# VH-VL binders against LIM domain-containing protein F (limF): the designs that were tried, part 27

Target 1, 197 residues: LIM domain-containing protein F (limF), of Dictyostelium discoideum (Social amoeba) (q86i44)
Amino acid sequence: MSGQNILKCKKCQLEITNKIITNHNSDTFHEQCFVCKLCSTPISDPYFTDKETGDFYCAKCEVIRNDQSKPLRESLGFCSLCYKYFRQNEDILTIDLERYHIGCLKCTICKKGINNEKYYREKMTSKLSNYCCEDCFEKVDKCNGCNSMTLGQTLLAMGKNYHANCFKCFKCSEIIKPNSPYSINKQTNTPSCQKCN
Short names: E, the ipSAE of ESMFold2; O, the ipSAE of OpenDDE; V2, 0.75 times the mean of E and O plus 0.25 times the DockQ between their complexes.

## First folded at step 19 (VH-VL; framework fv_pozelimab)

Design f03 (from e01 with heavy chain S30D D99T; at its last look DockQ between E and O 0.33; V2 from the best seeds 0.00; counts 0 for: pae E 3.6 > 2)
Fold by OpenDDE, look of step 19:
Structure f03 (fold): chain C 197 residues (1-197), chain A 118 residues (1-118), chain B 107 residues (1-107)
Amino acid sequence: as target 1 above (197 residues)
Amino acid sequence: QVQLQESGPGLVKPSETLSLTCTVSGGSIDDYYWTWIRQPPGKGLEWIGRIYYSGSTYYNPSLKSRATISVDTSKNQFSLKLSSVTAADTAVYYCARATYLDYYFDYWGQGTLVTVSS
Amino acid sequence: AIQMTQSPSSLSASVGDRVTITCRASQGIDDDLNWYQQKPGKAPKLLIYAASTLQSGVPSRFAGRGSGTDFTLTISSLQPEDFATYYCLQDYDYPLTFGQGTKVEIK
């Protein structure tokens, strides 16, 4: 009888019988246990752990905590990537009106620090951007929809890469969501959503 | 495993410039604050200053006018120069690596004694 | 500069004893405190960072606590190899500053 390795939640120490969330440390959690303590939102990267309580905080709430608890953070601000406050006289990089620790902003491709104004930005969401250094830019694939670089997660369709929001129905121009059914026009090699088929 | 090793003269005359080099092995001089710390005999530790691999430096105000830290990425080395030394600068000098986020010193050199004497 | 004050400056203890060292900052430094152990003729060794995070490879008998201005390093059961000088370090603001040290001696 192959002893079914019972997975336990690191937070509540109870058995996980449903969806398993695994963090960067390979710890496993219930879906409801891996949430922000303040807003109860499911945790996504980046997230922070309170060392004393073990509670998790999303990036947004971490900023709030930092601002509320630390006068210096209120005055000096915080890094747009790691959301840690800046120390007095710390090296700060300002990119696109955002401030970063000198070592926080890295090229998505080569992982080298971006410490100058020679960079390319891919905006994924209002809160998430990927950056590429000048050296790697020419090597980066481009989105077939918008012709911008693709650094993050992309949708592969018809042998081409798309940003999630760039994969659109050719007929109605609506975004075709990942895993949604679509048809391909063989003549034009364009996608059509289910409604337009 | 990352290793740091201090090198330089163990004896310096008053008013001269103390010069030390830290050689880093087992890793590249990237993404860390390379730091100098000293300890006078029988006394506590004093933070001297740090340099980022890009060349950005910060010095203890107590030593700012006399201290110069430099980095040579091609040699995987960084250096300390302390000008106009006096007997008060007699100490064991350590080089160390610090993270840029949490700034703890996880790797240290063994230290090198520098004596300022006529 | 932020001043770090350790107490006591020295203490005598026996193997198996619980030892507590305190570090006080002249101002709030959140959890930006490190603890180092130094043995004679050796470089300091990192024990704790971020006030309470144990460095990899450090025995669990070492524990750091505190936030704001008051911090403690505790050795739950002193071992022969633990006789050394301990230093706190704040990394809240530049310049980084050490406590004066606490020498733990054998009774």
Scores: ipSAE 0.339, ipTM 0.707, lowest interface PAE 1.4, mean pLDDT 88
Fold by ESMFold2, look of step 19:
Structure f03 (fold): chain C 197 residues (1-197), chain A 118 residues (1-118), chain B 107 residues (1-107)
Amino acid sequence: as target 1 above (197 residues)
Amino acid sequence: QVQLQESGPGLVKPSETLSLTCTVSGGSIDDYYWTWIRQPPGKGLEWIGRIYYSGSTYYNPSLKSRATISVDTSKNQFSLKLSSVTAADTAVYYCARATYLDYYFDYWGQGTLVTVSS
Amino acid sequence: AIQMTQSPSSLSASVGDRVTITCRASQGIDDDLNWYQQKPGKAPKLLIYAASTLQSGVPSRFAGRGSGTDFTLTISSLQPEDFATYYCLQDYDYPLTFGQGTKVEIK
């Protein structure tokens, strides 16, 4: 049976009775609540949240918040990780068409900078990624669901590591949340959610 | 707390190479621009150049053909070599720290006088 | 290289006086301007970065202003420990360049 039909806006905590806006984390919002505080445009990735106020900022306005007194640097562009303008003649780490401050990308395991080295990325949220240098990549555990590295928080299920959103019912492909009940088909060694038991 | 200390010979002959080492204690050499700055006696300050701990360098254009900055992360040290010195290179030499984001110098060494005498 | 012109080169003042030191850049540098204090035989000490941001532990009598090309350091009420030489530094572009210094002396 479907759950209760009450959806609350994560920004204001009031019920959503009209159009529902959903972010990448499946949080729900009123249309008017999921907009940039400075420019009022609808929010899309990447976006930033002020933890003290709960306000959202689009990428462009986050740069303004960080570097608001730097009009000459505006034409030089900004870092794709920290959203601060570059300086004249700065050493820049370039990966594909994205540019970064030389020290903004670091291996999560050994903490050394990437420094134009090959890297591996594990995206955790809209703004948070874990990175892994090539040397450390050969040593990290992999998610048994997607075979990508597991640098952050993991779920141990059926004796294997999984990302929290990668442990799925074999029959319906729905995510089996941590601590949710499930069955194991011993003939195929596959998990099934309670609905598919 | 972070501390920087310059070391090296205080007297260098003209045409020789000036060589200095800065030892960093109380903090990591990683993630910073490590900088050399000099001040001739009674004169102003001149930025020489800097190194990122991974080896990336930038030098003052007037000195880059003669200046080499290097880093030894295992010893938590970085160094300056200045070749073909003249009396104009007589100065107090400072090492200093800046971040890769903000280039202000929050920590300085005590400075070491290097005299070039002929 | 961006040239920094600092004025005056020297001034004399009494304890309690208000002092203003000027720094001019040869081109626009946004707010990428530091102020340093140096006492004889000592390394410079950072006072202000980003034109107006006080470094931790610096007394509030020090204030920086400006953006673009014209910057000032003001000491609102001189104390005996403030007699020193002051340098501005632009950190907008390489090479980083200092002003020539301003010596603040006791009358």
Scores: ipSAE 0.318, ipTM 0.701, lowest interface PAE 3.6, mean pLDDT 85
ESMFold2 (binder alone), look of step 19: mean pLDDT 92; pTM 0.943

Design f04 (from e01 with heavy chain S30D, light chain A50K; at its last look DockQ between E and O 0.33; V2 from the best seeds 0.00; counts 0 for: pae E 7.5 > 2)
Fold by OpenDDE, look of step 19:
Structure f04 (fold): chain C 197 residues (1-197), chain A 118 residues (1-118), chain B 107 residues (1-107)
Amino acid sequence: as target 1 above (197 residues)
Amino acid sequence: QVQLQESGPGLVKPSETLSLTCTVSGGSIDDYYWTWIRQPPGKGLEWIGRIYYSGSTYYNPSLKSRATISVDTSKNQFSLKLSSVTAADTAVYYCARADYLDYYFDYWGQGTLVTVSS
Amino acid sequence: AIQMTQSPSSLSASVGDRVTITCRASQGIDDDLNWYQQKPGKAPKLLIYKASTLQSGVPSRFAGRGSGTDFTLTISSLQPEDFATYYCLQDYDYPLTFGQGTKVEIK
């Protein structure tokens, strides 16, 4: 028994039945759909989207595309999200030792800018994080596994939400992967993987 | 669609303060640099300054000591004040919207002529 | 401030002509260059941004090229509605600065 929401790829609008990629906007993609337009490499955080075409670009390719000959901006550094270099006297937001353009870091929920105000971070992977403003934090569901906010993709099991990596077998503590079968102990209301059934 | 409209007095006396307001319609004042640009009669364009919806401002150094830009998100407006005006400040004043990354002006007001005269 | 110099200041052309306007920056500005068209009594209109990206709704006869310090706007076949003043704008660094403009007049 597995309880998962039907997820659709934001790019191709088809159902995702295999590996799920989640971006900063909590949108879900096929692994093959969330790739750099230039080099076809799977996108990792940070990444950016072309505003006109909607195409994704990796950090390397973004640098190549827009900031090859900007010695001044290079000396000033670049945005950790969009990888564009800062202009002289650019408005910069510093969050967790990373620098962002003033408008680049947005709340995943309300899409408002995080402007050095109180914020919450959901670390989904080593290279992917979502952010939530203080106003939205109270409204966000928490993961039953780690008790952190769930802004991105979640698994619904036993009436509770889990991060993908937080849904673990109660017996062996291994992660139960999406679309993998599992059993529920009716007494304890805990999941067990197929190996531990 | 987004529309911008300048409003304010068309005549200002020397040494007084020029005051203009730009009203934005068809969209909210979010995620853009709201900008003022002016053009003296028969001359080119001059960038005055900009404000982000959060209130962050930057001014052309040529006008920094006299220019003040403000934003009122509740009214969907932003304003320009230019103090100690002279005849050199006579111009058509435009408000415009700019992207915060790619700083192009995609939407403009129609412009309003402000004449400085005694 | 970065200075933008346009050339020529004015030119006369006929309908159907190929027109080229140049903009030179006092220093390298990569591709952070915009082109605007302004008709008398009207606000400027965005034509091209990032040196070569055509703004939506702008005719394909307009083309922007260049990087670094030298940029060009080309109108492949001048139309009656294209008689106007054109401005380049750099957004490489603050303050943003315009070229002095190029007036395209009827020959």
Scores: ipSAE 0.520, ipTM 0.797, lowest interface PAE 1.0, mean pLDDT 88
Fold by ESMFold2, look of step 19:
Structure f04 (fold): chain C 197 residues (1-197), chain A 118 residues (1-118), chain B 107 residues (1-107)
Amino acid sequence: as target 1 above (197 residues)
Amino acid sequence: QVQLQESGPGLVKPSETLSLTCTVSGGSIDDYYWTWIRQPPGKGLEWIGRIYYSGSTYYNPSLKSRATISVDTSKNQFSLKLSSVTAADTAVYYCARADYLDYYFDYWGQGTLVTVSS
Amino acid sequence: AIQMTQSPSSLSASVGDRVTITCRASQGIDDDLNWYQQKPGKAPKLLIYKASTLQSGVPSRFAGRGSGTDFTLTISSLQPEDFATYYCLQDYDYPLTFGQGTKVEIK
């Protein structure tokens, strides 16, 4: 129904006139008010709230905030996975611009730490990747859509492995989602979505 | 559960190469710094160097030109070679495991005495 | 390399005594200091890491204190099994270096 409520940001108590950010408890915030206190990134679950200040912390920064070694090692930076500060002269693994302790980033298959020069990567999202060491790469299943390795969630379709985003309608090239109906051209062994049937 | 065992010759001639192997049992060689430490008889402890299972090494500068640490993951072993030895290299040699995050040695081998003598 | 100066080099004590061993680093090492116990003919045994964290299975009569350059190991009530040589180790920077040891002997 049409009502005029003035929505107030729970953090700053001022009116929200633009994008409204809502948490799990239906509290509303300005976009700039529901951010991590340390890194300023937008908050998503899980997150932490300081009881005394009301400040929010993302999972990464909560570990940093609680690291007892922080006072003296802060300038050396921290691991992007375990969030503990590095020691001086420590072996680190750098991938893109992210830094890790040498053993924190592990092969998805064998759980060994990743070698800086001999690894394979499967990007799952802009922020999440799976990794595979050279030894396990020879054993990993390949996607029948793109012929790249499959370490994360896979779809078994038509007796073959696919990435979820690589099982596409032959006619329109749209992704055929899991549990969506599709037909098979038995002459060419190709899938078609409902729309193209 | 984890056990470390040094093996190798107990007597080495001057100017030759000291060669020791540490066999790891009851656990994987992954995810740790595998370390060599020595102790001359009646003296203190000296850190020699360490290796990560992927091959990354760091050596005590005092021994860097003579020491080589290697790992064989298929045998769950790592080794020390120390070239051009003298009587000053006579010591009990220990292998030890250290966490790569916190550098404490939680498991040690029993040690093996290596004597450098003609 | 970071020098670790340990004192005293030896001490004599009786069962039940409180003993204190000191370790000084030539530069600040935060709390990156370990304490090890070694009995004759045996490998060293970890007692304390991060200056004050007691290793699992180590009796509570052992306590470590300090930060920066000055550290202590205290045994609050010496037991017969505590007569040994004690070493500190800094793990702040390579090369890792030990103190020279403190031999604790029975009177």
Scores: ipSAE 0.024, ipTM 0.553, lowest interface PAE 7.5, mean pLDDT 84
ESMFold2 (binder alone), look of step 19: mean pLDDT 92; pTM 0.942

Design f05 (from e01 with heavy chain S30D D102N; at its last look DockQ between E and O 0.14; V2 from the best seeds 0.00; counts 0 for: pae E 5.6 > 2, placed apart)
Fold by OpenDDE, look of step 19:
Structure f05 (fold): chain C 197 residues (1-197), chain A 118 residues (1-118), chain B 107 residues (1-107)
Amino acid sequence: as target 1 above (197 residues)
Amino acid sequence: QVQLQESGPGLVKPSETLSLTCTVSGGSIDDYYWTWIRQPPGKGLEWIGRIYYSGSTYYNPSLKSRATISVDTSKNQFSLKLSSVTAADTAVYYCARADYLNYYFDYWGQGTLVTVSS
Amino acid sequence: AIQMTQSPSSLSASVGDRVTITCRASQGIDDDLNWYQQKPGKAPKLLIYAASTLQSGVPSRFAGRGSGTDFTLTISSLQPEDFATYYCLQDYDYPLTFGQGTKVEIK
């Protein structure tokens, strides 16, 4: 019954459990992975790919990246999200030792700017995070596996939300991959992988 | 759709304080730099200053000593006060919305003429 | 403050003409330049931001180019509704500053 080919994200090499983005090369990505490296905006045409890192850049950020004013950006400081330099006397927000333009850092839920120190962070990768404002935090579903916010990549199983890497076999604790067969213990409502069935 | 509307007296005496209010409708007064710009009759545009919804302001140095911009989020309004006005302050005054990153003005009020005269 | 100099101050053209307006900054401003159109008795309208990005709803006959200190606005084929005054704006640094404007008049 295992005939469904599991799709993997070309960027992060992890399983795709939700929305699939397909590029012109027929490569598949998580929605969160097909974004500009600088501004984290979803990629649209035209976009650029770094040949060395494989990172994607929107047209606007490509201009920034290619700007010869790198020394100026370093001297004046720049936004950790969009990497644009700070203007003189520009308002900035400092979060987790990083500096942002006001408005650049937005709540994943309500899309409003995070403008205070009251925020919650979901770390997805070493460099990618989703943020949630205090107002939305109580309304956000929590992963049944790790009890952290489920803002990004999630799967629904047994009526509960899981991070992809948090959906694990109850018996052996191994990650159950998306679209992989698993059994549910009707009494405990816990999943078991095929090996542990 | 977001709309901006200036309001205030069209006539101000010299040495008095010019006071204008911009009312924003069709959107929340957040995540943008709310800006005042003026244009003397037959002349070009001058940027006066801006305010973020949090209250952070920046003024044109040419007007810094006389200009005060404030915001009232509860009323979805922001205001301009310009003290010690002279004939040189006669202008059409515009309120506008500026993107916080690119600083382009995508929405404008219709403008209001303020004449400084005895 | 950064000074923006537009040229020409005024020009006469006919419908269908190609029109080019230039804006020069007193220092490098990267691509932090906007173009506005203003008709008599009306507020300015945004045409282009980030030097070359066309604002939504603006006709494709408008094009912005340039970086650093020299910028151009081009109208490929002037239409009757394009007779207006055009302004450049730098948003590279505070205070924001406008060019003096270019009036495009009918020949």
Scores: ipSAE 0.490, ipTM 0.781, lowest interface PAE 0.9, mean pLDDT 88
Fold by ESMFold2, look of step 19:
Structure f05 (fold): chain C 197 residues (1-197), chain A 118 residues (1-118), chain B 107 residues (1-107)
Amino acid sequence: as target 1 above (197 residues)
Amino acid sequence: QVQLQESGPGLVKPSETLSLTCTVSGGSIDDYYWTWIRQPPGKGLEWIGRIYYSGSTYYNPSLKSRATISVDTSKNQFSLKLSSVTAADTAVYYCARADYLNYYFDYWGQGTLVTVSS
Amino acid sequence: AIQMTQSPSSLSASVGDRVTITCRASQGIDDDLNWYQQKPGKAPKLLIYAASTLQSGVPSRFAGRGSGTDFTLTISSLQPEDFATYYCLQDYDYPLTFGQGTKVEIK
């Protein structure tokens, strides 16, 4: 056969002029190119190859690399209510770009976890909301001012339920606070505050 | 305290459907993973799949084509159907409750043996 | 699927012995490892979750250690009621998978 054979290292593609290392597939390498990427020891069977980079790993370091190659729980984020990190393949609930464990966000009435397609929200403050599942929504009292559910504190006025901020003077639209005097226009059945009557 | 109880026929013919029901008492089906696990006689445990009360399911890929888990919250029950059974499906079947945060099984049914035989 | 390998498959021990069971995962699973005890004819019972957290009502002679791929269950002073089969379970990723079990028998 030809006497002009140039052996190239499969790792770096450069000519091998010194000691030749051969793997189980008869591929050839420089001695310094056939070492573990993490610990730099010479490779022997069994060993592992990263298909994307071509790097080699000894059996011990492959175990370590598999641990390092998995996402840390911190990289998956954490629940906006309990602040525990998510694990892989969890069922999660997403509301307004915030993420929650499927059971952390609960119906105010029945205390069951909120279904991510069937819920109702009552925002009480910038940091506090009440949630209601569909089944409980059908049973909850409604505000006679806005016709939305009343999960928080309510007041009775004119024989009807209102949010504290939804019972307003018909004439000036100012809130009529609980136990404040008001009058009723009997013809229109509308309330007016003391200032307007 | 929460209790789980399996029920269903103990003998099923090959090629038919195995059907089991787990009845939950002392608590409501809600924000847990309601789970089926089986154990062939004298062998180890195999996780079959689980359901959340809203209907979200996940199945062991080895059984996904044949297994169906469902929940009936009004009866406080969840069920397993396993179609096209063979003798390899002979096992003790357990229902169990899994925490949705930590995935551990804190309550188990007593188990029911289902034998697949002609 | 993540494979869980327990060692030994069985062991013989006397009351009062210290017993150690190992469980190895085929990939890293952080601390997502449970230990269960099963007596003949009974359902499994949770002993330890999150690799080292002892379940309520479980005796303190049971201890779990490990993270990543290598985990151990230790019984510091074996009692007559501890003769059973022990299983590890990974809950890192679906499908959840159990080890093959370790039977602890009386000598």
Scores: ipSAE 0.109, ipTM 0.558, lowest interface PAE 5.6, mean pLDDT 83
ESMFold2 (binder alone), look of step 19: mean pLDDT 92; pTM 0.939

## First folded at step 20 (VH-VL; framework fv_pozelimab)

Design j01 (from e01 with light chain G28T; at its last look DockQ between E and O 0.33; V2 from the best seeds 0.00; counts 0 for: pae E 5.8 > 2)
Fold by ESMFold2, look of step 20:
Structure j01 (fold): chain C 197 residues (1-197), chain A 118 residues (1-118), chain B 107 residues (1-107)
Amino acid sequence: as target 1 above (197 residues)
Amino acid sequence: QVQLQESGPGLVKPSETLSLTCTVSGGSISDYYWTWIRQPPGKGLEWIGRIYYSGSTYYNPSLKSRATISVDTSKNQFSLKLSSVTAADTAVYYCARADYLDYYFDYWGQGTLVTVSS
Amino acid sequence: AIQMTQSPSSLSASVGDRVTITCRASQTIDDDLNWYQQKPGKAPKLLIYAASTLQSGVPSRFAGRGSGTDFTLTISSLQPEDFATYYCLQDYDYPLTFGQGTKVEIK
């Protein structure tokens, strides 16, 4: 009857009766105890542990915590991707009022830093975009529905690339979702959704 | 492993143009600052200027009107031209790589002596 | 330009000694300071960046400290292979500038 099988949270030393969170060392935690010390977000890989205090830090906050220049350069702001503070007179790329080190934003195709003079952009969401350098732009695949470039994930259908919302039933023009069944008119090479079959 | 190698004439006449090329091997020229540094015999080191692989440059103000740094990404090379040289430009010239994020020179060429003499 | 002043210009020490080299900037440079080692006939080699961060492959007997205007490089137990000239470099603002160097000789 002793607590031989009682799971205890490594952080707070109290019994875990709810969801159990396990780290890479097989230590167990309450969900609310396995969070970043600075920002309180849930910890996921990669993360960092302060050996003296046992506190956890997410990758973003570890960079901020360990940037020794922070007290002297905090007023200069930091890169929106790597979270390191800017140096004096640094080359900076600005897009939509966000500031980045010149090499932090990468071309999706060649992975080289985006040139601040010429680039191409594909918006994935209102806050997330893919970028393409001038040299790679001529090599990028085009959507077979709208003929615009495709940099992110695409739907492969009928052997062709499409944006997720550009593969449509020929008959009713409704979007045919990934993995949804459809038929092909062999003479016209056009897709039809299940409803129009 | 990344290696840098300077090349060019070891002797240049006064008033002419000093021209050096640094060839990068074992790594890509992309995503780095590429730098020229010189050291007159028996003296300290002087930073000449640098280029980001996409073409952005910055030069030592004492040399800005005479120095030009360029990059050829297709050949994995960058170069220095220093016009109107005098005996004061006699030095060992080094090329070096610096990261765009942390500004330190982790790889250097072996250095090449350029003598300005008639 | 930011001027970097090293002290001493040279020193002589025995194997096993603790050696300290100082570097002072003419204005604050935060922690934007490198230390380089240069042996005769060779290019400089990076030892320390960001004032205190040891470059990969550099022995732990080398240590850097400081921020703002005053910086030190310490060799905690001098070895025969440490005979060289040492330079500091500020990378805070252009033009980048080196100290004049400190020559370390082994007795």
Scores: ipSAE 0.095, ipTM 0.581, lowest interface PAE 5.8, mean pLDDT 84
Fold by OpenDDE, look of step 20:
Structure j01 (fold): chain C 197 residues (1-197), chain A 118 residues (1-118), chain B 107 residues (1-107)
Amino acid sequence: as target 1 above (197 residues)
Amino acid sequence: QVQLQESGPGLVKPSETLSLTCTVSGGSISDYYWTWIRQPPGKGLEWIGRIYYSGSTYYNPSLKSRATISVDTSKNQFSLKLSSVTAADTAVYYCARADYLDYYFDYWGQGTLVTVSS
Amino acid sequence: AIQMTQSPSSLSASVGDRVTITCRASQTIDDDLNWYQQKPGKAPKLLIYAASTLQSGVPSRFAGRGSGTDFTLTISSLQPEDFATYYCLQDYDYPLTFGQGTKVEIK
């Protein structure tokens, strides 16, 4: 049995298995996690962090987020994604009691616009903004633990993707936390927590 | 790069229907408000209406009763029909692409003059 | 519909001059204002969007300012190629409406 320690992303709290991004605070991120909340572009200096949500914003989108006309925009209604107000008679998509510009909410896979007829939303609370269209749903990878859709970053272990809370010890069924060491049973290719090693 | 080109008759008789088509090249018709704008000779610009690639339309109230905008994604085109035209509809007609958020027109056709005359 | 009023309707200036064009909305439009340049026989060209954001490829001598109801387009040093008609556009609400235009002519 070989013990392994996983590197955790500061944003999503999941293992970093690909490129590591390090910010000014020496925090580590997935490349896909260190992106602007609004435009999804990789973050570069200067950038801003929402202290409440931990979301990152590029300089351009920060202006949008901190629009001084926010009270007026709220009175008119605004998009839950880009925070811009809705014009009168503008096309609006309503999904799960949230409102979006028709062009704002897109499938994370194929980038087509999401509609309210058939769509899937990632069940991870940390990735609530991830949507998938019906066409892509069958093709997207599923969590090996819960068999639900994996649109965002996941823990990769033993060649399979897991939600953070779905990676469990084979022996005791307890969740193996991203910061906790675990061992791989070579014969069964299953993880064991430190207590069960 | 994206290019837009207007096409259609340059002369229309009064009470007839003006029909124009905008052909988009260098990119697909998607994720934008495809827009028609006109300019009478020596005058300013007037927004006519727009269509989203999904087919959603909005028209200037001044023209709503007469204007119809359609999109053909298979041909990468969108069109304008203006019924019951009069001399007041004589103008250079432009098609343009508009961002769905900021609604700026970043790409324009060269414009086509449509004259309404008997 | 929101009314956009530009001033002046026309102005004469020389190369190197500072030129300022004003656009006023009949109601608040936040920063949802665009500026366009149009030369004779040509389609309008986008200069500024979101009141103050310079479109890519547009010279830095162009600047947009303002919010709410009052907006300005400034050309810091007029160049020969800048003689044209300029239009403001509000995209705050439907229908979109243009200002009547400002013609910048050679003095």
Scores: ipSAE 0.382, ipTM 0.726, lowest interface PAE 1.2, mean pLDDT 87
ESMFold2 (binder alone), look of step 20: mean pLDDT 92; pTM 0.939

